# VH-VL binders against TATA-box-binding protein (tbp), part 9

Target 1, 182 residues: TATA-box-binding protein (tbp), of Cenarchaeum symbiosum (o74045)
Amino acid sequence: MLDPRTRPRVVNVVSTSDLVQRVSAKKMAAMPCCMYDEAVYGGRCGYIKTPGMQGRVTVFISGKMISVGARSVRASFGQLHEARLHLVRNGAAGDCKIRPVVRNIVATVDAGRNVPIDRISSRMPGAVYDPGSFPGMILKGLDSCSFLVFASGKMVIAGAKSPDELRRSSFDLLTRLNNAGA

## First folded at step 18 (VH-VL; from t1 with light chain A34S)

Design u6
Fold by ESMFold2, look of step 18:
Structure u6 (fold): chain C 182 residues (1-182), chain A 117 residues (1-117), chain B 105 residues (1-105)
Amino acid sequence: as target 1 above (182 residues)
Amino acid sequence: EVQLVQSGAEVKKPGATVKISCKVSGYTFEDYYIHWVQQAPGKGLEWMGRVDPEEGEKWYNEKFKDKATITADKSTDTAYMELSSLRSEDTAVYFCARWEYYDFDYWGQGTLVTVSS
Amino acid sequence: DIQMTQSPSSVSASVGDRVTITCKADQGIDEYVSWYQQKPGKAPKLLIYYASSLQSGVPSRFSGSGSGTDFTLTISSLQPEDFATYYCQQFYRMTFGGGTKVEIK
């Protein structure tokens, strides 16, 4: 039996925010820790990476920002706040407040053993398993979550909008696998 | 039970090299950056650099980029910092710390490096 | 050229006194300041994060306040075990204040 309390390991959090102002391309091109390349999206965005960031922040000239690559919501929001401060400090944007929003949390769960997805997929309503197309079993979870389950026992949970939703979805997944004979 | 345990104190002569270890336990090593902080005798805290244990990516404070080499070994859950060409002004306590993005929530006990003629 | 200016550099106070330590950032950083206590020969210990949130296991006599550029750490009733140096830190560029040594007189 799988332990439904197994902690999912967050691999990536995507969050967004809006500066609600245009950002100076000229200033982004000149400031440290920022890559601005006219060939990328026609010069519509730059990328900020600082020592504290696990991932990076895409900053669009429109003022829209996307944080990727952080391994927690706290870090993902932190990347957006740090990017804002960096833009303001370097004169690329005027001072402002932002309200970050989580868009997606991706996490993994490792059963630590093989899972007989070829046997259990038929016992799970809504499961999609077509190994000729994709080697994993695909399930829908709670709310916005989707699950991928591989024969190796490695699993992916995607689409969660909060750590609490992620934990509930992980518990749901492992319970459903146990009930199907995993 | 998160713990960061550093190697013991070192006494070195000028020009020598020292390598400090920081072994972590109680969490998944790859999930958090490990940072290094210098505290010279009677002085405050100064950030030196950090490593991503997952990918091995490093970033240094410019002040320390020619002095320190920071690495991580995820097979042993251990981060390292090597200090080269030691001088008397490198005498300090060196801390490793876990970055929780806005703050450092867990610290190693510190490693005193003394550089004397 | 990012700075945090911490004051005073030292405080001498009696048990039971209210002690206030201040930090000033050179740029508005909202509430993203943390405070640490360091006793002699020990590592720093996180007390306060997000300017005012008390870390688990920290006595309630410690409190933090402020937003923007001006921040304070307050010890409402100083105890003998509070002899230590206190540091503020902003997350932007991971900069620390210079420290405030609190001595029991």
Scores: ipSAE 0.650, ipTM 0.850, lowest interface PAE 1.6, mean pLDDT 91
Fold by ESMFold2, fold request of step 21:
Structure u6 (fold): chain C 182 residues (1-182), chain A 117 residues (1-117), chain B 105 residues (1-105)
Amino acid sequence: as target 1 above (182 residues)
Amino acid sequence: EVQLVQSGAEVKKPGATVKISCKVSGYTFEDYYIHWVQQAPGKGLEWMGRVDPEEGEKWYNEKFKDKATITADKSTDTAYMELSSLRSEDTAVYFCARWEYYDFDYWGQGTLVTVSS
Amino acid sequence: DIQMTQSPSSVSASVGDRVTITCKADQGIDEYVSWYQQKPGKAPKLLIYYASSLQSGVPSRFSGSGSGTDFTLTISSLQPEDFATYYCQQFYRMTFGGGTKVEIK
């Protein structure tokens, strides 16, 4: 039996914030740790990555920002705060405060063994398993979470909006797999 | 319990190379960057660079880009820093540390590298 | 280049004294400063994060304050085990202050 207490490993957190001001494209094009090219995405955004970031921050001319690739909420919010300070230091934005919001948490769970998804998928209501199209079993979870389960025992949870929701969804997934005969 | 355990002290002659190890336990190695910090005798702490243990991506402080080579081996949960062409000015304690995105929450015990005649 | 200016470089004090150490950032960094204690021959130890939050297991005689550019670490009543060197650090580009050695008077 799978251990429902197995902790999911966060691999990506998406968070957003708003500078509530326009950001200078000219300054973004000139500053370090920032990729800005007018020919890319119509010149509507730049991408900030510094040595401390796990992922990157997309900064739109409108002042909207998206943090991706961080492996925790703390790091995801930290990327937004660092991007703000970086923009201010380089004159691309005026000083301001931001309120980051989590949009999506993606995590993995590893059973440490094979899971017979071809056999158990028929015993799980709503499961989608078509190996000719996609090698994993697809499930809907709690609070709009989605699950992918592979025969290798690797699993993906996407759509969580908080660490607590992620933990509950992981427990739910593993319990449902056990009840189906995993 | 999170631990970062470094290899022991080294005494080297000028021009030599040294490779310092930093073995991690108590957490998933791939989840956090490992940074390296130099402390010269009687001096403060200076950031040298870091590695992403998941992908192997590296970033160096410009001061150390031609001196240090930082790597990670996720099969053994170990980060490494190699210092080349050692000079007496490279005599220092070298720390590995875990980055928790605002601060370094866990540190290795340090490795003294002494470069002398 | 990003700078953290830490002062004083050293202070001589007696057990029971109040000790104050300051750091000044070269730009506004909100509350994103951390403080470390380092004893001779040992690794730095995180004391305070977010300018004023105590790390677990750190005695309440340690406190931090400040926001923007000016930050302070205070030891309200110095103990024998507090003789050490203290460093501030901002998260932006992993920048450390120069350190403050607290010595027995």
Scores: ipSAE 0.615, ipTM 0.840, lowest interface PAE 1.9, mean pLDDT 91
Fold by ESMFold2 at other seeds, fold request of step 21:
Structure u6 (fold): chain C 182 residues (1-182), chain A 117 residues (1-117), chain B 105 residues (1-105)
Amino acid sequence: as target 1 above (182 residues)
Amino acid sequence: EVQLVQSGAEVKKPGATVKISCKVSGYTFEDYYIHWVQQAPGKGLEWMGRVDPEEGEKWYNEKFKDKATITADKSTDTAYMELSSLRSEDTAVYFCARWEYYDFDYWGQGTLVTVSS
Amino acid sequence: DIQMTQSPSSVSASVGDRVTITCKADQGIDEYVSWYQQKPGKAPKLLIYYASSLQSGVPSRFSGSGSGTDFTLTISSLQPEDFATYYCQQFYRMTFGGGTKVEIK
């Protein structure tokens, strides 16, 4: 059957932090590696992308920041720290410390074979499978996690807020699939 | 075990082109950027540019923008760097390295390119 | 114009000596500096990340310290295999220091 210890592959991490200060729109409009246009989204935010980033950092005038598109927690936090240094170096914000927080981890698991979701969905309480609407089976997981399971054996775990929660949720998903006859 | 294995040393004449390969194993190629670093004889390390193996997106150090072309082929887990219009000043060891956001945790063994008449 | 100023450029030392190498950033970079060892003809090897965290398999005689702009790599008791060139690097724009060659006296 499925190996419950299969390591999930992280494909996106969302994290946030707060500079606890206003960020200068004028400076963001003038600095490199930053896209800011007052006509876009009412001038509420700019988008920082540097050579080191996989994704980008959204910087709000309020000082709130959102890191998206990183493929690990380490990289997601790194994007926020780098955005802070970039803003400070270009005079858009004063020097400060930030405390990044993970908001969402999305990961994939590949069974390496087909999974008979049309048969096992009826044996899994709370599973939602309507192939006319969506080709995957939808499950709720631990805490804030949700699962998508496709007949191909591809699976998606979303909503984890830590690497530990992700690992536990992956184990839970695969164990429940095995018990249902996957 | 994570490995980055580069193609072998090359001797080229001025004006030629060279293409260096960097094949990775032991991890998911698409998850990490591959960067290239030049080390001229007796000199330090200088960042050249990088590629996102997932989407093919690139970024070059301006010094190397007209010299280097960096690509990735996710079907073979291989990154490439092509150096064009070679001159004697391009004689160097070229490294590929994996970016772990704050540092380069794994490096290829290096490829010596010698430009000589 | 991002700069990492590494000093000294070379150090002459004997086996058993304590060796100290410094790097200075032109802006506060918190603890986000790494240190590499490079032996002749070899690739750089990561020694220290986050200013003071040892990479797996690195001998405990290596230590790092610093935060903000000033950073130090220390080799507490130099061994024959430690004669090499050492580089610092900050994560912002992948900026390397100029290197410090540690030579036998």
Scores: ipSAE 0.660, ipTM 0.860, lowest interface PAE 1.6, mean pLDDT 91
Fold by ESMFold2 at other seeds, look of step 18:
Structure u6 (fold): chain C 182 residues (1-182), chain A 117 residues (1-117), chain B 105 residues (1-105)
Amino acid sequence: as target 1 above (182 residues)
Amino acid sequence: EVQLVQSGAEVKKPGATVKISCKVSGYTFEDYYIHWVQQAPGKGLEWMGRVDPEEGEKWYNEKFKDKATITADKSTDTAYMELSSLRSEDTAVYFCARWEYYDFDYWGQGTLVTVSS
Amino acid sequence: DIQMTQSPSSVSASVGDRVTITCKADQGIDEYVSWYQQKPGKAPKLLIYYASSLQSGVPSRFSGSGSGTDFTLTISSLQPEDFATYYCQQFYRMTFGGGTKVEIK
């Protein structure tokens, strides 16, 4: 019987924010830690990566920003705040406040043993398992979450909007697997 | 219990090389960057650089880019910093620390490197 | 990048005294300042993050305040174990203040 309280390991958080102003392409092209190429994506965005960032921040000329690659919500929001400071310090944007929003959390769970998905998929309503097309079992979870479960016992949870939702979804997944005979 | 344990003090002559280790325990090594911080005798703290233990990506403070080589070995949960072409001004305590995005929440005990003739 | 100016560089104080030390950034960094305590021969220890939040296990006599460019660390009633050097840090480019040594008067 799997332990439903096994903590998921966060591997990616996507968050967004809006500077509510245009960002200078010229300044982005000149500042450090920023990759901007007018020939790429119509010149409408640049990419900021600093020493502290686990991932990167995409900054659109419109002022929209997307943080990807962080391994926690704290780091994901931190990347957006750091990008704002970097833009302001280098004159690419005027001083402002931002309100980051989590868009997606992806996490993994490892059962530590094989899971007989070929046997239990028929006992799980809504499960999709077609090993000829994809080796994992696909399940819908709570709210916006989805699950991938592999025979190795590796599992992926995606679509959570908060750490609490992620924790509840992980508990739900493991409980449903136990009930199906995992 | 999160712990960062560094290798012991070193005494070196000018021109030598030293390699400091930082072994972590109590958390998943790959999830957090490991940074290195210099503290010269009687002086403050200065950031040197960091490594992503997951991918091996490195980033250096420009001041130290020709002095330090920072690496990580996830098979042993150990980060390393090698200092080359040692000079007397490299005499300092060197710390490894875990980055929790806004701050350093756990530190190694420090490694004194003394460079003298 | 963003410079942190910490003052005073040292302060002499007695047990029971109130000690206040400051950091000033040359550009606004909101509340993203942390404070560390370092005792001789030891590693720094995180005390305060987000300008005013106490790290777990840190005594309540420590407090932080500030936003924007001006930040303070206050020790409300100095204890014998508080004689140490204190550093502020802002997260952008991992920048530390110069330190404040709190010594026995």
Scores: ipSAE 0.637, ipTM 0.846, lowest interface PAE 1.6, mean pLDDT 91

Design u6
Fold by ESMFold2, fold request of step 21:
Structure u6 (fold): chain C 182 residues (1-182), chain A 117 residues (1-117), chain B 105 residues (1-105)
Amino acid sequence: as target 1 above (182 residues)
Amino acid sequence: EVQLVQSGAEVKKPGATVKISCKVSGYTFEDYYIHWVQQAPGKGLEWMGRVDPEEGEKWYNEKFKDKATITADKSTDTAYMELSSLRSEDTAVYFCARWEYYDFDYWGQGTLVTVSS
Amino acid sequence: DIQMTQSPSSVSASVGDRVTITCKADQGIDEYVSWYQQKPGKAPKLLIYYASSLQSGVPSRFSGSGSGTDFTLTISSLQPEDFATYYCQQFYRMTFGGGTKVEIK
């Protein structure tokens, strides 16, 4: 039996925020730790990566920002706050406050053993398993979550909007697999 | 539970090379960046650089980019920093530390490197 | 370029005294400052993160405050084991303050 209390390992968090002001393209093109190219995407955004960031922050001229590649909510929000400070220090934006919002958490769960997805997929309502097209079993979970389950026992949870939702979805996934004979 | 254990003190001649290890335990090595910090005798703390143990990506403080080589080996959960062409001003304690975004929550015990003629 | 100005550089105090250490950032950094204690021959130890949140296992006589550019570490009643050097740090470019040595007497 799989342990439903197994902690999921967060591998990517997407968060967003809004500076509620336009951002200077000219300043982004000139500042360090920022990739901006007028020939790319019509010059509508730049990409900030600093030494502290695990991923990066996309900054749109409109003032919208997207944080990707962080391995925790703390780091994902940290990337947005750091990007704001970096823009302000370099004169690309005026001083302001932001309120980051989590948009997606992707995590993995490792059963530590093989899972017989070929056998149990028929016992799980709504499961999609077509090994000729994709090697994993696809399940819809709680709220906005989706699951991928591989024969190796590796699993992916995507679509969670909070660490608590992620924890509940992980418990749900493992319980459903146990009930199906995993 | 979380531990960062560094290799022992080293005494080197000018021009030599030293490689300091930082072995981690009590957490998933790949999930956190490992940073290196220099503390010269009687001085404060100075950030040197860091490595992503998952992908091997590195970033160096400009001051140290020609002195230090930072690496990670996820098969042994160990980060390394190699200091080359040692000079007397490289005499310092060198720390590894775990980056929790915003702060360093766990530190190695430090490795004293003494460069003596 | 980036500065984190810490004061005083040293302070002499008696057991039981209230000790206050200040850090000033050269730009607004919200609450994103941390404080470390370093005893002689030891590694730094995280005391406070997020300007005012105590790290697990840190005595309640330590407190932090501030937002924006001005930050304070306070030891409400100095104990013999608090003899150490204290560092502030802002997360932007991992910038440390210069340190404050707290000496008994």
Scores: ipSAE 0.699, ipTM 0.874, lowest interface PAE 1.4, mean pLDDT 92
Fold by ESMFold2 at other seeds, look of step 20:
Structure u6 (fold): chain C 182 residues (1-182), chain A 117 residues (1-117), chain B 105 residues (1-105)
Amino acid sequence: as target 1 above (182 residues)
Amino acid sequence: EVQLVQSGAEVKKPGATVKISCKVSGYTFEDYYIHWVQQAPGKGLEWMGRVDPEEGEKWYNEKFKDKATITADKSTDTAYMELSSLRSEDTAVYFCARWEYYDFDYWGQGTLVTVSS
Amino acid sequence: DIQMTQSPSSVSASVGDRVTITCKADQGIDEYVSWYQQKPGKAPKLLIYYASSLQSGVPSRFSGSGSGTDFTLTISSLQPEDFATYYCQQFYRMTFGGGTKVEIK
């Protein structure tokens, strides 16, 4: 049986925040660690990546920001705070405070063995498995989570809004797989 | 539990190259950046650069971009820094450190590189 | 250039003394400052993160405070093992202070 306490490995956290002010396109175009090109997306945003960032931060001229590619909530929020400091330091935005919000956590779980999804899918109400269209079994989880389960035993959990939700959803997934005969 | 173990001290002549290793244990190597920090004799700490062990992506402090080459080998859980064209002012202790976003929570023991003729 | 100004550069103190070390950032960085202790021949050791949070295993005589641009590390009652050099760091651009050497009087 699968261990329901297997900890998921976070691979991406999406978080957002708002500077509640417009951001200077001219300053973004000139500052280091920022990719801004008016020909891309009509000049509506730039991308900040600094040495400390695992991913990057999209900064919209409106002041909205999106952090992607971080492997923890701590790092995802850190990217937004660092982007704010970078914009302020380079004169692209005025000094401000932000309140980051988690939008999506994507994590993986590896069973370490094959999982017979072609047999198990018929025993799991609500499971979608059509290997001609998509090689994995798709399940809806608790709250906002979705699960992908592959025959290799690799699994993806997406849609969690917090680390606690992710842990509960991982436990739920593995328990449901065990009950179906995994 | 978490450990970063560096290779031993080196004595080099001017113009030589040195490669310092930093082997990690007690955590998943791919999940954290490894940074390198220089400390010249009797001086403070200066950031040199870092590597993402998962993707191999690198970033250098401009001061060191032509001096240092930073790499990671996730098959052996080891980060490396190579210093080229050594000069006497490169004499320093070199540390690897794990980045926990906002701070460095674990450090290697340091590697003294001495450059003299 | 981005700077952390650390003061004093050295302090001479006796066991039992209260020691205060300061760092000043050149822009507001909220609470995102960390403090490290380094003994001769050893690696730095993280003491304080988020300006005031004590790292696991660090004695409670160490404390940190501050927000914005001004930050303080305090050792409430200096012990023999506390004679070392102390560094502050802000996470933005991996910037360290110049260090404060705490020496026996």
Scores: ipSAE 0.566, ipTM 0.832, lowest interface PAE 2.1, mean pLDDT 91
Fold by ESMFold2, look of step 20:
Structure u6 (fold): chain C 182 residues (1-182), chain A 117 residues (1-117), chain B 105 residues (1-105)
Amino acid sequence: as target 1 above (182 residues)
Amino acid sequence: EVQLVQSGAEVKKPGATVKISCKVSGYTFEDYYIHWVQQAPGKGLEWMGRVDPEEGEKWYNEKFKDKATITADKSTDTAYMELSSLRSEDTAVYFCARWEYYDFDYWGQGTLVTVSS
Amino acid sequence: DIQMTQSPSSVSASVGDRVTITCKADQGIDEYVSWYQQKPGKAPKLLIYYASSLQSGVPSRFSGSGSGTDFTLTISSLQPEDFATYYCQQFYRMTFGGGTKVEIK
C-alpha cells in the first residue's frame, strides 16, 4: 500500500505578472543579469537571472513577465518581484506594483518501490498505458492536474494551481493507485 | 530540524589556501541555494556568493570572484568554500546560509579563519 | 552600488528600555525587508521577515514596521538576552545594513 500522505516534491512553478507598461529594449540590452538579443524572437523579450533566482524571468517588451524554474510558489513570486525591482533600478521600467499568479506547479512523488502499472492500468478509468509508445501510465485528475506513473514508482503531477491543490491531487493519485491494487 | 554545520576554525599563513565545509541536514539539500557571507572582525555582514546544489551553478559577488571558489557535493549534502592566496584582510568569520528567497532562514555556526604571519 | 543605510550604529540602553533601530533602502522595496539578531560569537538569527512578520519562536517584544524605503525594528522592553547586534537586509541583491550594536548602559 502506498502512503497517500507522501509529500510531493515541487520541481517547477510557473507564475506570471504584468507591469502594465512597455519595457525598454535598449535598457534591457545594457543591464546586468539580463540576456537580450534583438535577433531572437524578433526582440520581443529578454531573460533575467540574478544570483537569488532558482530559475529565470522572461520579460516581454509589452510588460508581461513569466517566472519559471522556481521550486516553490514563494520563490516563483519572489523572482517576479525581483525582476520588477531590477528593471526599475536599471531604468527599463517605471516603478509599479505587480499581482503574481500561479499558472502551473509540477511535482514528483516517489513511491520508494515498483508500481505494477501493467496490471493496474486496466482497473483505472481513463488511464492510458501504451508501453510501446511511452513507458509511463497517464492519468487525468478531477481538477486541472494530470499524472504520469512509472513502473519504477516515480510519479509526476502537473497542472496544479496552488500548493493545496497539489497536496489534494497527490492524495487522490495515491488513493486511486491503492484502490486499483498498487 | 534544519541544520547547517560548518568545519572548525583555521589558522593560516599569508598565501595559503583554506577550504571550509558546510554540511546540511533536515531538508533536501538540492532544493535550496547555499550562500556564503563574510564577517570581518568588528564589521558587518557581506554577501560573497552562492551555489545551486542541484546543478552546481555558482554566482559570486564581484569583490570575491578571484578569492573564493564555491562548490556543492550532493552525494554528501555538503557545500564548500575555498579561499585562495590568503592575506591578513581575509581574517574573518565565514558563514554558510540557506536562501529562502526573501531572507536567510538558517545559518551555519560560522568558521573563523585567521591569517597571520 | 545597492545600499541599506542602518542607524544608529550603536545604542546604549538599560533592561526595560524601548529600543528603535531604522533602515533606509536606496529604492522602494515594498515590504521585502528582514531583520537579524547576532549575539557575540554566534550566527545571525532571523527575527522578522516581510518587514513586520515575526519568525517562529521570536518573542513578541520584537516588532517590525515600514514599507517602501523606511523600515524600523522595535524592542518594546529590552531584556538581558537582547544585547546583540541587529542587521536589516533587503532581498534585492542580498544587501545588509551596516548593523546596530545594542549595548548595556
Scores: ipSAE 0.678, ipTM 0.859, lowest interface PAE 1.5, mean pLDDT 91
Fold by ESMFold2 at other seeds, fold request of step 21:
Structure u6 (fold): chain C 182 residues (1-182), chain A 117 residues (1-117), chain B 105 residues (1-105)
Amino acid sequence: as target 1 above (182 residues)
Amino acid sequence: EVQLVQSGAEVKKPGATVKISCKVSGYTFEDYYIHWVQQAPGKGLEWMGRVDPEEGEKWYNEKFKDKATITADKSTDTAYMELSSLRSEDTAVYFCARWEYYDFDYWGQGTLVTVSS
Amino acid sequence: DIQMTQSPSSVSASVGDRVTITCKADQGIDEYVSWYQQKPGKAPKLLIYYASSLQSGVPSRFSGSGSGTDFTLTISSLQPEDFATYYCQQFYRMTFGGGTKVEIK
């Protein structure tokens, strides 16, 4: 049987924040650690990547920011705070405070063995498994989470809005798989 | 128990190359960036660069970009820093450290590199 | 270019003394300052993060305060094992202060 307390490995956190001000495109084009090209995507946004970041921060001219690629909520929020400081230091935005919000946590779980998704999918309410279209079994979880379960025993949990929701959803997924005969 | 264990002290002549290792244990190597920090004799701490052990992506402080080569081998849970064209001003203790985004929570014991004629 | 100005460069103190070390950032960095202790021949050890949060296993005689640009590390009652060099650090570009050596008077 699968261990329902197996800790998911977070692979991506998406978080957002708003500077509540417009950001200078000209300053973004000139500053270090920022990719901005007016001819690309209509000059709508720039991308900040600094040495401390695991991922990157998209900064829209409107002042909206999206942090992607961080492997924890702490790092995801840190990327937004660092992007804010970077913009302010380089004159692209005025001094401000931001309030980051988690939008999505993606994590993996590995059973360490095959899972017979072809046999158990019919025993799991709401499961979608059509190997001709997609090799994994798709499940809905608690709240906003979705699960992908592959025959190899690799699994993906997406849509969690907090580490606690992720933990509960992982426990729910593994328990449901055990009950279905995994 | 999280540990970062570095290779031993080195004495080199000007123009030589040295490669310092940093073997980690007690956590998943790929989950955290490994950074390198220089401490010249009697001086403070200066950030040199870092590597993502998962993807191999590197970033160097401009001061060290032509001096240091930072790598990681996830099959052995070991990060490396190679210093080339050594000069006397490269004499220092070199630390590897784990980045927890806002701070360095675990450090290697340091490796003294002495460059003398 | 980016600077953390730490003062004093050294402090001569006795066991039981209250020791205060300051650090000034060259721009507002909210509470994102960390403090490290380094004994001779040893690696730095994280004491405090987020300006005031005590790292696990660090004695409660250590405390941190500040926000914005001005930060303070305080040792409320100096112990023999506290004679060391202390560094502040901001997360932006991993910038360290110059250090403060705390010595026996």
Scores: ipSAE 0.648, ipTM 0.853, lowest interface PAE 1.7, mean pLDDT 91

